# VH-VL binders against Uncharacterized protein AF_2093, part 33

Target 1, 226 residues: Uncharacterized protein AF_2093, of Archaeoglobus fulgidus (o28187)
Amino acid sequence: MDVEIVEELSKMLAGRKAVTEEEIRRKAIRCALKIMGARLVGIDAELIEDVTCSLIDCPITLKSLHFSEKVKIGDVLFYHPHVIKPEKEDFEQAYFEYKQSKKFLDAFDIMREVTDRFFEGYEAEGRYMRKYTKDGRNYYAFFSTIDDTFEDVDIHLRMVDEVDGDYVVIVPTENELNPFLKFFKQYSEDAKRAGLKIWVVNPDEKTIDPFIGYPKDFRLLKGFKN
Below, E stands for the ipSAE of ESMFold2; O stands for the ipSAE of OpenDDE; V2 stands for 0.75 times the mean of E and O plus 0.25 times the DockQ between their complexes.

## First folded at step 17 (VH-VL; framework fv_cilgavimab)

Design a5 (from a1 with light chain K62R; at its last look DockQ between E and O 0.92; V2 from the best seeds 0.00; counts 0 for: pae E 2.1 > 2)
Fold by OpenDDE, look of step 17:
Structure a5 (fold): chain C 226 residues (1-226), chain A 123 residues (1-123), chain B 112 residues (1-112)
Amino acid sequence: as target 1 above (226 residues)
Amino acid sequence: EVQLVESGGGLVKPGGSLRLSCAASGFTFRFYWMSWVRQAPGKGLEWVGRIKSKEDGGTTDYAAPVKGRFTISRDDSKNTLYLQMNSLKTEDTAVYYCTTGYDFSRGWPLDYWGQGTLVTVSS
Amino acid sequence: DIVMTQSPDSLAVSLGERATINCKSSQSVLYSSDEKNYLAWYQQKPGQPPKLLMYWASTLERGVPDRFSGSGSGAEFTLTISSLQAEDVAIYYCQQYYSTYTFGGGTKVEIK
């Protein structure tokens, strides 16, 4: 299982000459979802850390990428393969990914907290995928970004069918609406048809709002700000 | 290919105002810090000011000689950088370059430059 | 503001000979966190905008010939052209980007 996730992550990062731990962690979570599906509910932080470590300090298999070298630029630590010297453009790309990843990771706990409050009265379990249960109804919440959700739309559509209950992707607000508009334009109909739900958490305000889809339990609607 | 094209330069009287534009293409404009650099005829390079990306707060910094008179802004939807110059002085006469460098936690060198636009302040 | 001082103002060097330009900053541009010098070198030819040659004091920009090299740390830096070519005739500027941006006064390099 771990090896499969590492291999998937290696494919996702193929061709990259510089990365950060933050990027690796963010993408490891995505790969874990792809490989494990609903089983991700039972996974704690250790797996993600192990996967992350496997790409930098503790390689598990020779088939995986190994970013063994460290370079610090500003306050950010970058990793690169031993035999490759990243160029400026490589660090720029890595920094972009770092910013996106850091934003997500920083918002992660808040998103979970807000979602937990939203599902008040439900029993909750899981970290990266949170399962909420009440009166025989299940909600599976996966935490991501709208951009990552866009890239992983096929995985999320699969998850809708895989889970015994409703499937919701929770994403943080963005500085601009373009990423949401892009998703809406391309996948809103597919998402609605499939029953995929996407809700947006504002980490600053600690609020949650629907973007696509509503909970079947109408009593949950009052939990939305708007 | 990265392109920066300045426009709006011309002749203006002291005390007048002028607005420069820089049309950017070939890169994701909204993620880059943008700067203006000027060069008086036969003189050296002088940094004018900078605007950060919206992601990094969109804040501006100015060189002392232009602070309070010049304003840098950006329209990410149009991939355009602006320099509003008010209360122009003769010493503001220069070729004004639009420049950019990627945003890191600290400053970055100016990787790309436009061809510049000439601003002449004369009575 | 960090003040950048270049020397000499002008330099005449024979073809194939070494050209050396010095740059001093009023304060260190070495960042303790990453141990990098936030110092760049630019080349400007007549009628053209400046071109980035070097950053982090000694890292060559892509496409820049390896006859160009940078050295120094803290507040003193040097740009060296190991073998001056005709196309190297230009004005060269050092620049700190440690705190906003400031340029040196420039050094005019000519063929002797």
Scores: ipSAE 0.633, ipTM 0.840, lowest interface PAE 0.9, mean pLDDT 94
Fold by ESMFold2, look of step 17:
Structure a5 (fold): chain C 226 residues (1-226), chain A 123 residues (1-123), chain B 112 residues (1-112)
Amino acid sequence: as target 1 above (226 residues)
Amino acid sequence: EVQLVESGGGLVKPGGSLRLSCAASGFTFRFYWMSWVRQAPGKGLEWVGRIKSKEDGGTTDYAAPVKGRFTISRDDSKNTLYLQMNSLKTEDTAVYYCTTGYDFSRGWPLDYWGQGTLVTVSS
Amino acid sequence: DIVMTQSPDSLAVSLGERATINCKSSQSVLYSSDEKNYLAWYQQKPGQPPKLLMYWASTLERGVPDRFSGSGSGAEFTLTISSLQAEDVAIYYCQQYYSTYTFGGGTKVEIK
């Protein structure tokens, strides 16, 4: 299973001459969702750490990308393939991805905390996809960003039918509304028709609000700020 | 192709005000820190100030000679950088360049420059 | 503020000869964490804006000819043009980007 995720991650990073460990982790989680679907509930941090390390330290497949060389710029550690000399533009791409990845990774535990509180009284299990269960109702929450959700929309639409219950993507607030407006314009009707839910956590205020879709259990509506 | 086009320069009396604009294209403006650099006639380059991207807090820094008199702002929806210059002095006479470099955790050199706009402060 | 001092102010060099420009900063621009010197060099030709030549003291910007090279570390830096060409007649500025930005006074390079 590790191999399939590593191969998918290598496809996602194809052509990149510089990356960070943070970007690899963020994208490994997305690849794990694509490959495992609902089985991601049973996955702890160890799998994602192993997948991430395999692209940096020790490849586990012949076709795996291997970013074996290190270069530090400021306080950020970049990785690149052995025979490739990255140019300024390659580091610009890598740093942009680093900032997105760090924002997600720093917000991850807070998003889980807020979502756990929203589902107070439910049984919770899982890390990267968290299953909440009460009175025969299941909610499957996957933590992401709105930009990643836009890129992965077809995977999330598939997940609605795959899980036994409701499927919701939890994303943090952004400094600008443009990514949310872009998603709304392009995909809001498809998401509503399919039953895909996207809720937004403000990590600073520790609040949660709907962007797309409301829970079927109307008793949960009071848990939203708005 | 990256393009920076300054406008709004002209002749103004001491104590007056002027607002410069810089229209940007060919890159994702909202991710870049933007700077103003000036060059008095026959003299060297002098950094005026900088505004960070919104993602990095949107804060500004100014060189001492202009602090309190000049204000840098940006409008990411229009890909435009502004320099509001108040209480102008004759020593503010210069060509004003709009410039940028990509953001890193420790700054980046100024790799894109506009053609400049002349501001003349004279009685 | 970090003060940047260039020398000489003006330099006349025969075509094909080596030109050397010095730059000193009032404090080190070497960042210990990444061991990089946050120093850049710019070329400015008459009637044009400055053009970035070099960053991190010795890394050539893309499209800059190999005859340009940089050396130095900490607080003392050198720009070298190994074989001066007619198109290299310009004013050259060093600049620190360790803490905000400060430019040197410039060095005018001319053909002797």
Scores: ipSAE 0.470, ipTM 0.763, lowest interface PAE 2.1, mean pLDDT 90
ESMFold2 (binder alone), look of step 17: mean pLDDT 91; pTM 0.933

Design a6 (from a1 with light chain T59E; at its last look DockQ between E and O 0.91; V2 from the best seeds 0.00; counts 0 for: pae E 2.2 > 2)
Fold by ESMFold2, look of step 17:
Structure a6 (fold): chain C 226 residues (1-226), chain A 123 residues (1-123), chain B 112 residues (1-112)
Amino acid sequence: as target 1 above (226 residues)
Amino acid sequence: EVQLVESGGGLVKPGGSLRLSCAASGFTFRFYWMSWVRQAPGKGLEWVGRIKSKEDGGTTDYAAPVKGRFTISRDDSKNTLYLQMNSLKTEDTAVYYCTTGYDFSRGWPLDYWGQGTLVTVSS
Amino acid sequence: DIVMTQSPDSLAVSLGERATINCKSSQSVLYSSDEKNYLAWYQQKPGQPPKLLMYWASELEKGVPDRFSGSGSGAEFTLTISSLQAEDVAIYYCQQYYSTYTFGGGTKVEIK
């Protein structure tokens, strides 16, 4: 339910004095996963757009945060609540989140394109969680970043058991390896034991490689760069 | 608490080389653009150069008097900014400050400053 | 390079009286997209590093007393100290951050 997603997103953003539309959209997708789980396959772009808009323009619940005020710094548009004047540190936090969000959103369609090619011959459906089906075998791919995957690891571990098939998180490359090393150090054993797969797309080279976990169908291995 | 601590200053002959370091703490160093600013004794402030965060390309810009002679670099794993100064001239004699401002799309003014380290270029 | 010109080079002001410092840039530092002037002011006391005083021409940095104010737009800017205090004795610099960074020559403020 879209109200539940808006309320969960408002909890996630609680206490924030400045945000960008890009951050809201990225986090709306994460909240949609949390609330809907495998049903996210049926969710089109319009729901996420409506959820995002509700925090900026058209609140749909009294419990929703409303970032009604705009302020532009450079070329970036920030939003903040009506009665709160953000300080420099609030904009620093919002800009950090903006850069992470824009990188993910800009790479999103490319990550889907690369993953679709990897699963050539599979029937595909869904946007934010994409279901690939062939011969009764299902793969559920959720698109995220490695940093968001680290924060959401418990949700992803739950998803392994929730879906009928394999569950994989698709993340883009990062300019440094530290976020991947941090995940590996803290969660690689839990992920491997549970069967959580995390694959990495290079959006510039349009390649995909395993970080954690390989597909059960060995014929898919040729689709990896490495 | 933000701290910037410069080191490596000293006496150098004209034509010599010297490497300055700036140890940073109290903020997430890798997201900040870092600058060097110098001040000759009794004179005003002169921007020397800047290095952007790696996320923004890690590129450097230099003031004309030092271009080609000075190199700014950073080591994000050590939270350290460096200034390599080659072909030093007596005109390079100054207190060198490490300073920073966060990237807000177009850059930010220089929020935090170290105490400076003195470089003297003299025969 | 955008050249920054400050005036006067030095001024002496009685305690409690108004001090005014001017800064001109060789090009506009107003960015049309966000309508902000990319101009900062710094205070430097003897033996200390500079301290950011204000940014975007008129926004006070955290902890700066409200007796400091900034005005101007485009290429001409003014720093005003409405009632000079003893601790305000310093050299003041303007700085553009519209295109790389350049500082004005400084204005020394003293008590007369």
Scores: ipSAE 0.472, ipTM 0.764, lowest interface PAE 2.2, mean pLDDT 89
Fold by OpenDDE, look of step 17:
Structure a6 (fold): chain C 226 residues (1-226), chain A 123 residues (1-123), chain B 112 residues (1-112)
Amino acid sequence: as target 1 above (226 residues)
Amino acid sequence: EVQLVESGGGLVKPGGSLRLSCAASGFTFRFYWMSWVRQAPGKGLEWVGRIKSKEDGGTTDYAAPVKGRFTISRDDSKNTLYLQMNSLKTEDTAVYYCTTGYDFSRGWPLDYWGQGTLVTVSS
Amino acid sequence: DIVMTQSPDSLAVSLGERATINCKSSQSVLYSSDEKNYLAWYQQKPGQPPKLLMYWASELEKGVPDRFSGSGSGAEFTLTISSLQAEDVAIYYCQQYYSTYTFGGGTKVEIK
């Protein structure tokens, strides 16, 4: 299982000459979802850390990428392969990914907290995928970003069918609406048809709002700000 | 290919105002810090000011000689950088270059430059 | 503000000979966190905008000939052209980007 995730992550990062731990962690979570599906509910932080370590300090298999070298630029630590010297453009790309990843990771706990409050009265379990249960009803919440959700739309559509209940992707607000508009334009109909739900958490305000889809339990609607 | 094209330069009287524009292409404009650098005729390079990306707060910094008179802004939807110059002085006469560098945590050198636009302040 | 001082103001060097330009900053531009010097070198030819040659004091910009090299740390830096070519005739500027931006006064390099 771990090896499969590492291999998937290696494919996702193929061709990259510089990365950060933050990027690796963010993408490891995405790969874990792809490989494990609903089983991700039972997974704690250790797996993600192991996967992350496997790409930098503790390689598990020779088939995986190995970013063994460290270089700090500003206040950010980058990793690169031993035999490759990253170019400026490589660091720029890595920094871009770092910023996106850091934003997500920083918002992660808040998103979970807000979602937990939203599902008040439900029993909750899981970390990266949170399962909420009440009166025989299940909600599976996966935490991501709208951009990552866009890239992983096929995985999320699969998850809708895989889970015994409703499937919701929770994403943080963005500085601009373009990422949401992009998703809406391309996948809103597919998402609605499939029953995919996407809700948006504002980490600053600690609020949650629907973007696509509503909970079947109408009593939950009051939990939305708008 | 990265391109920066300045426009809006011209002749203006002291005390007057002028607005420069810089049209950017060939890169994701919204993720880059942008700067203005000027060069008086036969003189050296002088940094004028900078605007950070929105992601990094969109804040501006100015050189002391232009602080309070010049304003830098950006329209990411149009990939355009602006320099509003008010209360112009004769010593503001220069070729004004639009430049860019990537963000990082502390800044970056100026990787790309436009061809510049000439601003002449004269009575 | 960090003040940048270049020397000499002008330099005449024979073709194929070494050209050396010095730059001093009023304070260190070495960042303790990454141990990098936030110092760049630019080349400007007549009628053209400046071109970035070097960053982090010694890192050569892509496409720049390897006859160009940078050295120094803290507050003293040097740009060296190991073998001056005709196309190297230009004005060279050092620049700190540790705190905003400031340029040196420039050094005019000519053929002797």
Scores: ipSAE 0.728, ipTM 0.862, lowest interface PAE 0.7, mean pLDDT 94
ESMFold2 (binder alone), look of step 17: mean pLDDT 91; pTM 0.933

## First folded at step 18 (VH-VL; framework fv_cilgavimab)

Design e1 (from a2 with heavy chain F31Y, light chain T59E; at its last fold request DockQ between E and O 0.74; V2 from the best seeds 0.75)
Fold by OpenDDE, fold request of step 19:
Structure e1 (fold): chain C 226 residues (1-226), chain A 123 residues (1-123), chain B 112 residues (1-112)
Amino acid sequence: as target 1 above (226 residues)
Amino acid sequence: EVQLVESGGGLVKPGGSLRLSCAASGFTFRYYWMSWVRQAPGKGLEWVGRIKSKEDGGTTDYAAPVKGRFTISRDDSKNTLYLQMNSLKTEDTAVYYCTRGYDFSRGWPLDYWGQGTLVTVSS
Amino acid sequence: DIVMTQSPDSLAVSLGERATINCKSSQSVLYSSDEKNYLAWYQQKPGQPPKLLMYWASELEKGVPDRFSGSGSGAEFTLTISSLQAEDVAIYYCQQYYSTYTFGGGTKVEIK
């Protein structure tokens, strides 16, 4: 399982010359979803950390990328392969990914907490994917970003059919609406037809709002800010 | 290819106002910090100010000589950087360059420059 | 504000000879966290905008010939052209980007 995730992650990071742990973690979570599906509910932080380590200091397969070299720029630690010297543009890209990843990872616990409150009265389990259960109804919540959700739309559509309940992707607010508009323009109809739900958490205000789809349990509607 | 094209320069009287524009292309403008740098005729380079990306707060910093008189802004939907210059002085006469920077935690060099636009402040 | 001082103001060097430009900052531009010097060098040819030559005091910008090199740390830096070429005639500026941006006064490099 770990090897499969690592290989998938390596494919996702193919061609990259510089990365950060934060980026690896963010993308590892995405790869874990792809590989494990609903089984991700049973996965804790250890797996993600192991996968992250596997690309840096703890290689588990020769087929994986190995970013064994460290270089610090500013306050950010970057990793690169031993045989490659990253160029300025490589670091620019890596830093961009770092910022996106850091923002997501920093907001992760808040998103979970807000979502837990939203599902008050439900029994909850899982970390990267949380399962909420009440009165025979199940909600599977996966935490991501709107941009990552856009890229992984096929995975999420698959998940809707895979889970024994409702599937919802929880994403944080963005500084601009363009990423949401982009998703809406391209995938809103498909998402609605499939029953995919996307809800948006504002980490600062600790609120949650619907972007696409509503919960079937009408009692949950009051949990939305708007 | 990264391109920066300044416009809006011209002749203005002391105390007047002028607005410069910089059209950016060839990169995702909204993610980058942008700066203005000016060069008086026959003189050296002088940093005027910068504006951060919206992601990084969109705040601005200015050099002391222009603080309170100049305002930098951006329209990410148009990939355009602006420099509003008010209360212009003769010493503001210079070629004004639009330049690209970046956050990168601590700082980043100005890696791309426009051709510049001439601003002449004269009575 | 960090003040940047360059020397000399002008330099005449024969073709193929070494050109050396010095830059001093009023305070260190070495960041303790990454041990990098936030110092850049720019080249400006007549009638053209400046061009980034070097960053982190010694890293060459893409496309810059390797006859250009940078050295120094903290508050004293040097730009060296190992073998001056005709196309190297320009004004060179050092710049700190440790705290916003400030430029040196520039050094005019000419052919002797």
Scores: ipSAE 0.820, ipTM 0.911, lowest interface PAE 0.6, mean pLDDT 95
Fold by ESMFold2, fold request of step 19:
Structure e1 (fold): chain C 226 residues (1-226), chain A 123 residues (1-123), chain B 112 residues (1-112)
Amino acid sequence: as target 1 above (226 residues)
Amino acid sequence: EVQLVESGGGLVKPGGSLRLSCAASGFTFRYYWMSWVRQAPGKGLEWVGRIKSKEDGGTTDYAAPVKGRFTISRDDSKNTLYLQMNSLKTEDTAVYYCTRGYDFSRGWPLDYWGQGTLVTVSS
Amino acid sequence: DIVMTQSPDSLAVSLGERATINCKSSQSVLYSSDEKNYLAWYQQKPGQPPKLLMYWASELEKGVPDRFSGSGSGAEFTLTISSLQAEDVAIYYCQQYYSTYTFGGGTKVEIK
């Protein structure tokens, strides 16, 4: 299972000349969803850490990318393949991904805390995919960003039918509304038709509100009471 | 591919005002800190000021000679950088360049420059 | 403010010969955490805007010929053109980007 995730992640990062550990970890979680689906509920932090380390320290497959070389710029640590010298633009791309990854990873525990509180009284299981169960009803919550959800929409649509229960993607607020508007314009009808839910956590206020099928003004959603 | 096009330069009397624009294309404008750099005739380059990306708070920094008189703003929906120049002095006569630097926390070089627009402050 | 001082103000070099431009900052532009010098070099040909040549003191921007090289650390830096070409006639500026931006006064390079 580890090998399949590493190989999928290596395909996702193919052609990249510079990355950060944070980007690798964020994308490893996405690959784990793609490969494991609902089985991700049974997996703790160790899997993602092992997959992440595999691309940096000790590849577990010949098909794995290996970002063996370190370079620090400012206070951010970048990794690149041994024989490739990244250009300025490669670090720009890696830094963009780093900021998205760090924001997600920093918000992760808070998003889980808020979601657990929303489902108070439910039995909870899992870390990256968290299953909430009460009276035979199941909710499967996967934690991501709205930009990653946009890229992975087909995977999330598949998950709606794969899980026994409801499937929801939990994403943090963004500094700009643009990513939410982009998703709404392109996929809101498909998501609504399929039953895909996307809820937004404000990590600072520790609130959760529905996104899909609601007014475009996200400020109104922040007033929702759980 | 990347293009920065300044406009709005011209002749203005001392004490007057002028607004410069810089139209950006070929890159994702909101991911960049944007700067104005000027060059008086026959002189070297002088940084005027910078506006950070919205994600970094959209804050501005100015060189001492222009602080309080010049205001930098941006409109990410129009991919446009602005320089509002008030209380103009003859010393402000220069070609004004629009430049970009990637949004990197420690700082990043200015990798693309426009052709510039001439501002002449003369009585 | 970090003051940047270039020398010489002007130099004339025969085609195919080495040109050397010096730049000194009033304080170090080396960031200890990453051990990088936040210094860039720009080329400005007559009638054109400046063009980035290199960054981090010695890393060439894409498309810049390898006859250009940079060296130095801390507060003293050098731009070298190993074999001057006619197209290298320009004014060259150093610039710190350690704390906002400051440019050197420029060095005009011309053919002798």
Scores: ipSAE 0.682, ipTM 0.870, lowest interface PAE 1.2, mean pLDDT 90
ESMFold2, look of step 18: ipSAE 0.657; ipTM 0.839
ESMFold2 (binder alone), look of step 18: mean pLDDT 92; pTM 0.944
OpenDDE, look of step 18: ipSAE 0.756; ipTM 0.872
ESMFold2, fold request of step 19: ipSAE 0.610, 0.624; ipTM 0.828, 0.833
ESMFold2 (binder alone), fold request of step 19: mean pLDDT 92, 92, 91; pTM 0.937, 0.936, 0.937
OpenDDE, fold request of step 19: ipSAE 0.794, 0.789; ipTM 0.891, 0.888

